# Designs tried in a protein design chat: VH-VL binders against NAD kinase (nadK). Part 54

Target 1, 268 residues: NAD kinase (nadK), of Syntrophomonas wolfei subsp. wolfei (q0aze0)
Amino acid sequence: MKIILVNNRFKENTEKKAQEIAGQLSALNVEVIIDNGLDEPYAGTVDFIMVLGGDGTMLRAARRYGQRAIPVLGVNMGTVGFLSNIEINELAEYLPLILREEYSLEARMMLEVAVFQQQSLLTRVFCLNELLLRSNSPRMLSFALEISGQKLEPYRGDGLIVSTTTGSTAYSLSAGGPIADPQLDAFIVTPVASHIINKRPLVVSPEREISLHLLEEREAIIGIDGQIKMDFGAENRVLIKRAPHPLLMVNLKAKPFFTSIDRSLQRQ

## First folded at step 18 (VH-VL)

Design SS4 (from QQ3 with heavy chain G57A)
Fold by OpenDDE, look of step 18:
Structure SS4 (fold): chain C 268 residues (1-268), chain A 123 residues (1-123), chain B 107 residues (1-107)
Amino acid sequence: as target 1 above (268 residues)
Amino acid sequence: EVQLVESGGGLVKPGGSLRLSCAASGFTFSNAWMSWVRQAPGKGLEWVGRIKSKIDAGTKNYAAPVQGRFTISRDDSKNTLYLQMNSLKTEDTAVYYCTTVPKYDKFLAFDIWGQGTLVTVSS
Amino acid sequence: DVQMTQSPSSLSASVGDRVTITCRASQGISRYLSWYQQRPGKAPNLLIYKASNLESGVPSRFSGSGSGTDFTLTISTLQPEDFATYYCQQTYERPWTFGQGTKVEIK
């Protein structure tokens, strides 16, 4: 068995834990690769990915490895989030299930985000939560939204979020989007401070494609999962589709989503 | 009410074949991992094999004594688990139970059992 | 394969007695140990999972303890319906194996 441990090199506790776990796994004749984000994603074949940290680390892992159809386990290390399944102190006890492949999987839809300049592809990214288009200044943007070739009325506002159902509890929620069942595949299109007061979020079929472009000669920013940022101008287009492969999240414990979200909301 | 009901047991000659069924009700069968366990007359319990849910690739595993002779399958549309038994031997004589195997939280403990169905292999 | 050895194979007890059954694994199995009760002519029922967790609906007079290789099932006050055969099971690794059973009979 070969396992990738994904951690955050800027969080010392996760680095130390990764090394400790790597030692333990090696003693069990498991090959271990540590990915702390410093280097390019490991290109070799692996059987399992263990994410040590919080939601941010999971999002990075998903972007780096999600297209490879590898089981991904979130191991929480003292953070509040929605993407971890077990706690770090539980790992030792659940390790036999991992090594014997006695775990269940949950498929989570990812986004395929393609950014173009004219007709040339600049970048293609798979992400678990959302694509954000926002103004790079205090001024509102004017931009066009198309859904499967259907041109909607121009949007005017601070920006727009296209999120997965997994991402519905992330930035989309803060922007007034609906909470979606993670077991459901759908796009959530949430306006960010729209000039039109009653502009409502859209729930869109995963079979559809979403296109965005600016209607003015201004600079904007594309954000992906709050971690990737790139400039976006009038000559750019973004195309969003369902990723061809879902993220395969490992379930070692039952995690009741709606009870958890209700509790989380009560804490606010 | 959660329930498993086995059927298909009976008398068969050595070398013969038999197909057992297990009808599930009262829970989401399609999400459940399932196992067969057998018990020879007056003897203890013996694990026969396991099948995962479809979402988990429906992976099948068998005990060595039945490997290559028995096949576990499932029809989620009918909430039914099957055990196809070929090349039966006298030592296969037992009450056969179907069980659920929780895929998490209980460390694979068998929490739901059927009443069992008797298979007798005799010349 | 992991071998599970129960002790004793049988015991005689009276209603109201404290009964203790032990199970030993041939290797460390952490807490991947379950206990089952089987009454005569009936299917087994899960009593304890994860070595010490009481299954829903099981009376509190049943308890489990242990980790690694040595495990114990305790019935604090034996009731008439508790006369049965008890089995331990490991699910640490395949093949999943059972102990040979302990028959609790009336003294």
Scores: ipSAE 0.884, ipTM 0.948, lowest interface PAE 0.6, mean pLDDT 95
Fold by ESMFold2, fold request of step 20:
Structure SS4 (fold): chain C 268 residues (1-268), chain A 123 residues (1-123), chain B 107 residues (1-107)
Amino acid sequence: as target 1 above (268 residues)
Amino acid sequence: EVQLVESGGGLVKPGGSLRLSCAASGFTFSNAWMSWVRQAPGKGLEWVGRIKSKIDAGTKNYAAPVQGRFTISRDDSKNTLYLQMNSLKTEDTAVYYCTTVPKYDKFLAFDIWGQGTLVTVSS
Amino acid sequence: DVQMTQSPSSLSASVGDRVTITCRASQGISRYLSWYQQRPGKAPNLLIYKASNLESGVPSRFSGSGSGTDFTLTISTLQPEDFATYYCQQTYERPWTFGQGTKVEIK
């Protein structure tokens, strides 16, 4: 069996713990690949991914590996979030379930984001939480939103968030979007500081395609999961659709979403 | 009211076949992992096999003595677990229980049990 | 396969007694150990999971302890309804095996 350990290289105690776990797994004849974010994603076949850290580390793992249909377990290292399932000090006790595949999976929708210049594809990325379009200057944006070719009235404001239901508790929430049950597949489209009062958050079928482009020359950026930033201008457009594969999250402990909302949000 | 009720037990000759049913109520059967356990008269408990929920690929696992002869299946529309027993042997004589196996928190302990149904395999 | 051995095979006790039953695994099973009660003529019922966690609705006079290979079920103050056969089970590795049982009898 081959396992990737994803950790956050910017925390020394997390790196030490990852090495300890890798040693324990190697003693059980488990091949271990450590992904601390410095190297390219591991390209070979693996059976399981353990994410050692908080929601941010899980977001990076999802972007790197989420399209490979590999089970992913979130292991909390201190701060409780929405995407961890067990605590690090419980991991040894749960290893028999992991190694014997005695676990349940939960599918979480991901976004596929394609950015174009004119008609040429510049980049294609995947994300678990959201795409943010926002102004990169003091000026507000004027931009067009199209949903499966249906053109909405122009938006004016600081920007727009297109999130998954998993991302509904992240940036989308701060911008006034609803909390959504992550078991649902949907886009949540949330304006950021809109000057148009009737521009309310939208909940959109996962079968739709969402397109954004600027209506005026402005400096803007595209943010992905709050971790990747790309310049975006009047020559660009972005197309957003449901990713071909969901993130396959492992659940070993029951973690009821609704009873834990306040605790998880206060810790983030 | 959470309940499991087995049925379909009876007398059968060696080499014969029998299908057991387990009717479930009071919980979401389609999300549950289910197991069969048997108990020969006057003897202890023996695990027979387990089926996962459909969302978990419906994976089936069997104890060695029944592998290839018994088949676990489920019909989520009827909230019913089945055990198809083929090529029965006298050593298969037992009370057969259906059980649930929690996916979470209980380290696979068998938490809900039916009343059992008796299968007798004799000439 | 992991073999589970219970001791004693049977015991006699009076109401009010403290009763202990042991279960030994042929290899380490961490805390993948559960205890079941089977009253005469009835189906088994889960008492303890994860070696020491009390199942909902089970009286607090029942407790479990142990990890690795050696496990104990304790009934602190035996009651009339506790005369039954008790089984341990490992779920560390398939096949998920039971102990042979311990019969707790009156007197």
Scores: ipSAE 0.736, ipTM 0.884, lowest interface PAE 1.3, mean pLDDT 91

Design TT9 (from NN1 with heavy chain R30K G56S)
Fold by ESMFold2, fold request of step 20:
Structure TT9 (fold): chain C 268 residues (1-268), chain A 122 residues (1-122), chain B 112 residues (1-112)
Amino acid sequence: as target 1 above (268 residues)
Amino acid sequence: QVQLVQSGAEVKKPGSSVKVSCKASGGTFKSYAIHWVRQAPGQGLEWMGGIIPILSRADYNQRFKGRVTITADESTSTAYMELSSLRSEDTAVYYCARGHTWKTSHGYFDYWGQGTLVTVSS
Amino acid sequence: DIVMTQTPLSLSVTPGQPASISCRSSQSLLRDIGLNYLHWYLQKPGQSPQLLIYFGSDRASGVPDRFSGSGSGTDFTLKISRVEAEDVGVYYCMQALQTPLTFGQGTKLEIK
């Protein structure tokens, strides 16, 4: 059996704990690959991914491995967010179930983001929470949004968020978007500081394609999951679709979403 | 309480096709592979294939590949097995079963449907 | 494909007497983590199969203590310490290490 352990190299306690867990797994003849973010994602076949840390570490794991149809378990190390399932001190208790594959899965929609320069694809990335288009200067953006070829009236403001339902509790929420049930597949399109009074958040079918481009030359940025940044200008456009595969989140312990909303938001 | 309820018995002519349904209740449909196993009269059990509902991906026993299509409808918690180009040797009871795991390997089958008799005769 | 071979293919047992069924695989079913991917089922007359033993030796819920599984790798045994009338049926082993999943030929257990 082969497992990837994902940790955050910038937090000293996670590195030491990851080595301890790798030792425990090796004692059970489990091959462990540690991914602390420094190296390229492991390309070989694995049975399971274990994420040690909070929602941010899970976001990185989802971007790296989410399209590979591998079960991913969130293990909380101290800050209980929306994406962890068990606590680190419970891991030994659940380890027999993990080895016997006695767990359920929850699918979480991901975004596929393709950024173009003119007609050429520059990059394609996947994300779990959101894409952010925002101004990278004191000036507002003027930009166009198309949904499956339907052109909406131009936007003017600081930017726009295109979020999954999982991302509804992240930046989209702060910008005025709704909290969405993560069991739903949808895009949530949330304006950021819009100067057009009638631009409300939109909930959009996951079968749609969303396109963004600037209507005048401005310094802008595309943000991915709050962790990756790319320059974006008048020569660029971005196309957003539902990713081919959802993130397969492991469920070992029941985590009721709605009764824990306030507590989870307070701790993020 | 997990239950698998299959569609009723069918009588078919050679060369036709049959589609057997398997409706799951009392559990999480999406998390567990649904397998199809057939049993010809007086014979043993033969695995035909299975579906991974969370990925909408089916795996087939090679000896049936090309004649068997396995699908799932998540909105109704129902799996389907369609067998085409029927022959007399396809006369069998067809069972669906739920594996304990999300994938088609490693699973033990802790829940079984009641079976669907398909009779192929002229 | 992994070939599963059961012996005997049938047996008649006096009530109260023990029964033993062997299952051999053409390849090891043991992973390094200590699990054998071999499962046993009982199909009673006129019924669907039901899970009896999983991972070679673990009893499924509701299965009486008189059933036990043992063995590892390529050789597995199902034992019934005292056969009762309700144990009549066909017993199958199944490997689940890899697809295609394969069953043994079955062992028909009858009461004398």
Scores: ipSAE 0.766, ipTM 0.891, lowest interface PAE 1.3, mean pLDDT 91
Fold by ESMFold2, last read:
Structure TT9 (fold): chain C 268 residues (1-268), chain A 122 residues (1-122), chain B 112 residues (1-112)
Amino acid sequence: as target 1 above (268 residues)
Amino acid sequence: QVQLVQSGAEVKKPGSSVKVSCKASGGTFKSYAIHWVRQAPGQGLEWMGGIIPILSRADYNQRFKGRVTITADESTSTAYMELSSLRSEDTAVYYCARGHTWKTSHGYFDYWGQGTLVTVSS
Amino acid sequence: DIVMTQTPLSLSVTPGQPASISCRSSQSLLRDIGLNYLHWYLQKPGQSPQLLIYFGSDRASGVPDRFSGSGSGTDFTLKISRVEAEDVGVYYCMQALQTPLTFGQGTKLEIK
């Protein structure tokens, strides 16, 4: 059996704890791969991924491994988030269930993001929360949003968020978007500081394709899950689709979304 | 708590198709593979295949050479098995069963449907 | 495909006496984490199969402790320490290490 442990190398106690857990797993004849973000994602076959840390560490794991149909368990090391399932002090209790594969899964929709320069693909990235298009200067953007070839009235403002339902409690929420049930598949399209008063957030079928491009030469940025940044200009276009595979989140301990939402949001 | 309820018995002619349903209740439908196992009269158990609902992917026993199609409908928590080009040798009781895991390997079947008799005769 | 072979194919047992059923696989069912992917089922007359033992030795919920499973790798045994009338039926082993999942031929247990 092979497990990836994902941790945040910038947190000193997390690195020590990851080594400790790796030792416990090795004593059970589990092969352990530690992913602290420095190396390329492990490419070999694995049975399970364990994320040690908060929602940010889970976002990185989802981008690296979410398209590979591998169960992912969030292990919280302190503060309550939206993406952890068990606490670090409970891990030993749940380890037998993990080895025996006695857990349930919850599917979380992911985005597939393709960025083009003119007609050439520059990069393709998968993300769990959102894509952000945002001005990189004091001046606002004028940009076009197309949904499955349907051109909406031009946008003007600081930018736009295209979020999954999982991402509805992240930046999209701060920008005025709705909280969505993460069991739904949908895009949530949330304007950022729009000068067009009637531009409301949109909830869009996951079968749609969403396209963005600038209508004027401006300095802009594409942000992915708040962790990846790319320059974006008038020669660029981004295409957003539902990713081929959802993130497979492990459920060992019941965490009711609706009754926990206020507690989880206080972490923000 | 978990229950699997199958559709009723069917009598079919050779060359036709049958579609058997398996409605699950009392659990998270998407989390667990649903398997199909058949038993010809007086014979043992034969695995036909299963579906991984969370990936919308089915795995099949190659013995059936693409005659079997296994699907799932999350909105009704129902799995389906369709067997085409029926032969008299396909007369059997068809069971659905829930594996304890999300994938088609490694699972033990802790919940079984009541079985559906399919009789193929001319 | 992994071939599963059960011995004997039929047993006739006096009530209160022990019974033993052997199951052999053509490949090892043991993973390095110490788990055997072998499961046992009982099909009582006129009923669906029901789980008895999983991972070679773990009893399913509600299964009496007179049932026990043992063995590892390629050789597995199901034992009933004191056979009772309700134990009548056909016993099947199943490997779940890899697809296609495969069953033994079955062992019919009857009361003498």
Scores: ipSAE 0.739, ipTM 0.877, lowest interface PAE 1.5, mean pLDDT 91
Fold by OpenDDE, fold request of step 20:
Structure TT9 (fold): chain C 268 residues (1-268), chain A 122 residues (1-122), chain B 112 residues (1-112)
Amino acid sequence: as target 1 above (268 residues)
Amino acid sequence: QVQLVQSGAEVKKPGSSVKVSCKASGGTFKSYAIHWVRQAPGQGLEWMGGIIPILSRADYNQRFKGRVTITADESTSTAYMELSSLRSEDTAVYYCARGHTWKTSHGYFDYWGQGTLVTVSS
Amino acid sequence: DIVMTQTPLSLSVTPGQPASISCRSSQSLLRDIGLNYLHWYLQKPGQSPQLLIYFGSDRASGVPDRFSGSGSGTDFTLKISRVEAEDVGVYYCMQALQTPLTFGQGTKLEIK
């Protein structure tokens, strides 16, 4: 059996814990790969992925390994988030279940984000939460939004978020988007400071495609899961689709989404 | 508690096809593989294949030479097994079973359907 | 394919006496993590198979402690310490190390 431990190299506590867990797993004859984000993703076949840390680490793990149909377990290390299933102090208890593959799985839709310059593909990225188009200046953006080839009215504002249902409790939520059941596959299109007051977010079928481009020569950026940033100008286009494969999230412990989100919101 | 309920007995002519259903209840449908096992009269158990609902991927016993098709409908929590080009040797009780894992390998079958008798006769 | 071989194919036992069934695999079912992907099922007359022992030695829920599984690698044994009338049926071992999953021939247990 081979397991990848994903941690954050910028958080010393996660590195230390990764080494400790690696030792424990090795003692059980499990091969361990530690991924702290410094090197390229491990290309070999693996049976399981443990994410040590918070939601940010999970997002990175999803981008690196989410298309490989590998169970991914979020192990929380004292942070507040929605993507972890168990606490670090519970791992020892659940380790036998992991080895015996005694766990449930939940499929989470991911985004496929393709950025073009003219007709050339610049980059293709898969992500778990959202794509953000945002102004890189104090000026509002003017851009075209197309859904399945349907051109909406020109959009003016600071930006736009295209999120998965998983991402509905991330930046989309802060921007006024709806809370979505993670078991539902859908796009959530949330305006960021639209010139139209109270412009409503859109819930879009996962079968549709979303396209964005600027209508004016303005400075903008594309953000992905709050971790990837790239310049976006008038010569660029972005196409968003449902990723061909979902992230397989491990459910070792029951974690009711709606009661959790309700509790979390009360703490804010 | 988990239950698997299969469709009723079938009588088929040689060369025809049969499709057996298996409705799961009491658990998370997509979290576990569904397997099909048949048993000819007075014979042992034979694994036909299994489906991984969460990936919509099926694995088959190659002994059936492509005659078996396993599908799943998440909306109804139902798995299906279709066997084509039926012959007399296909007369058997067909069982669906739930694997304790999401994969078709490594798992044990913790729950079984009641079985569906398929009789192939001219 | 992994071939599973059970012995004996039939067994007649006096109530209260012990019974033993052997299962041999054509290749090792032991994984590096120490798990044996060998499972035992019981099919009582007129019923569907039911899980009896999993991973070689663990009893399924509701299975009496008179049932025990042992062995590792290629050789496995199912034991019944005191056979009861309700234990009548056909016992099957199954390997789940790799697809296709394969069963033993079955062992028919009868009461004398």
Scores: ipSAE 0.867, ipTM 0.930, lowest interface PAE 0.7, mean pLDDT 95

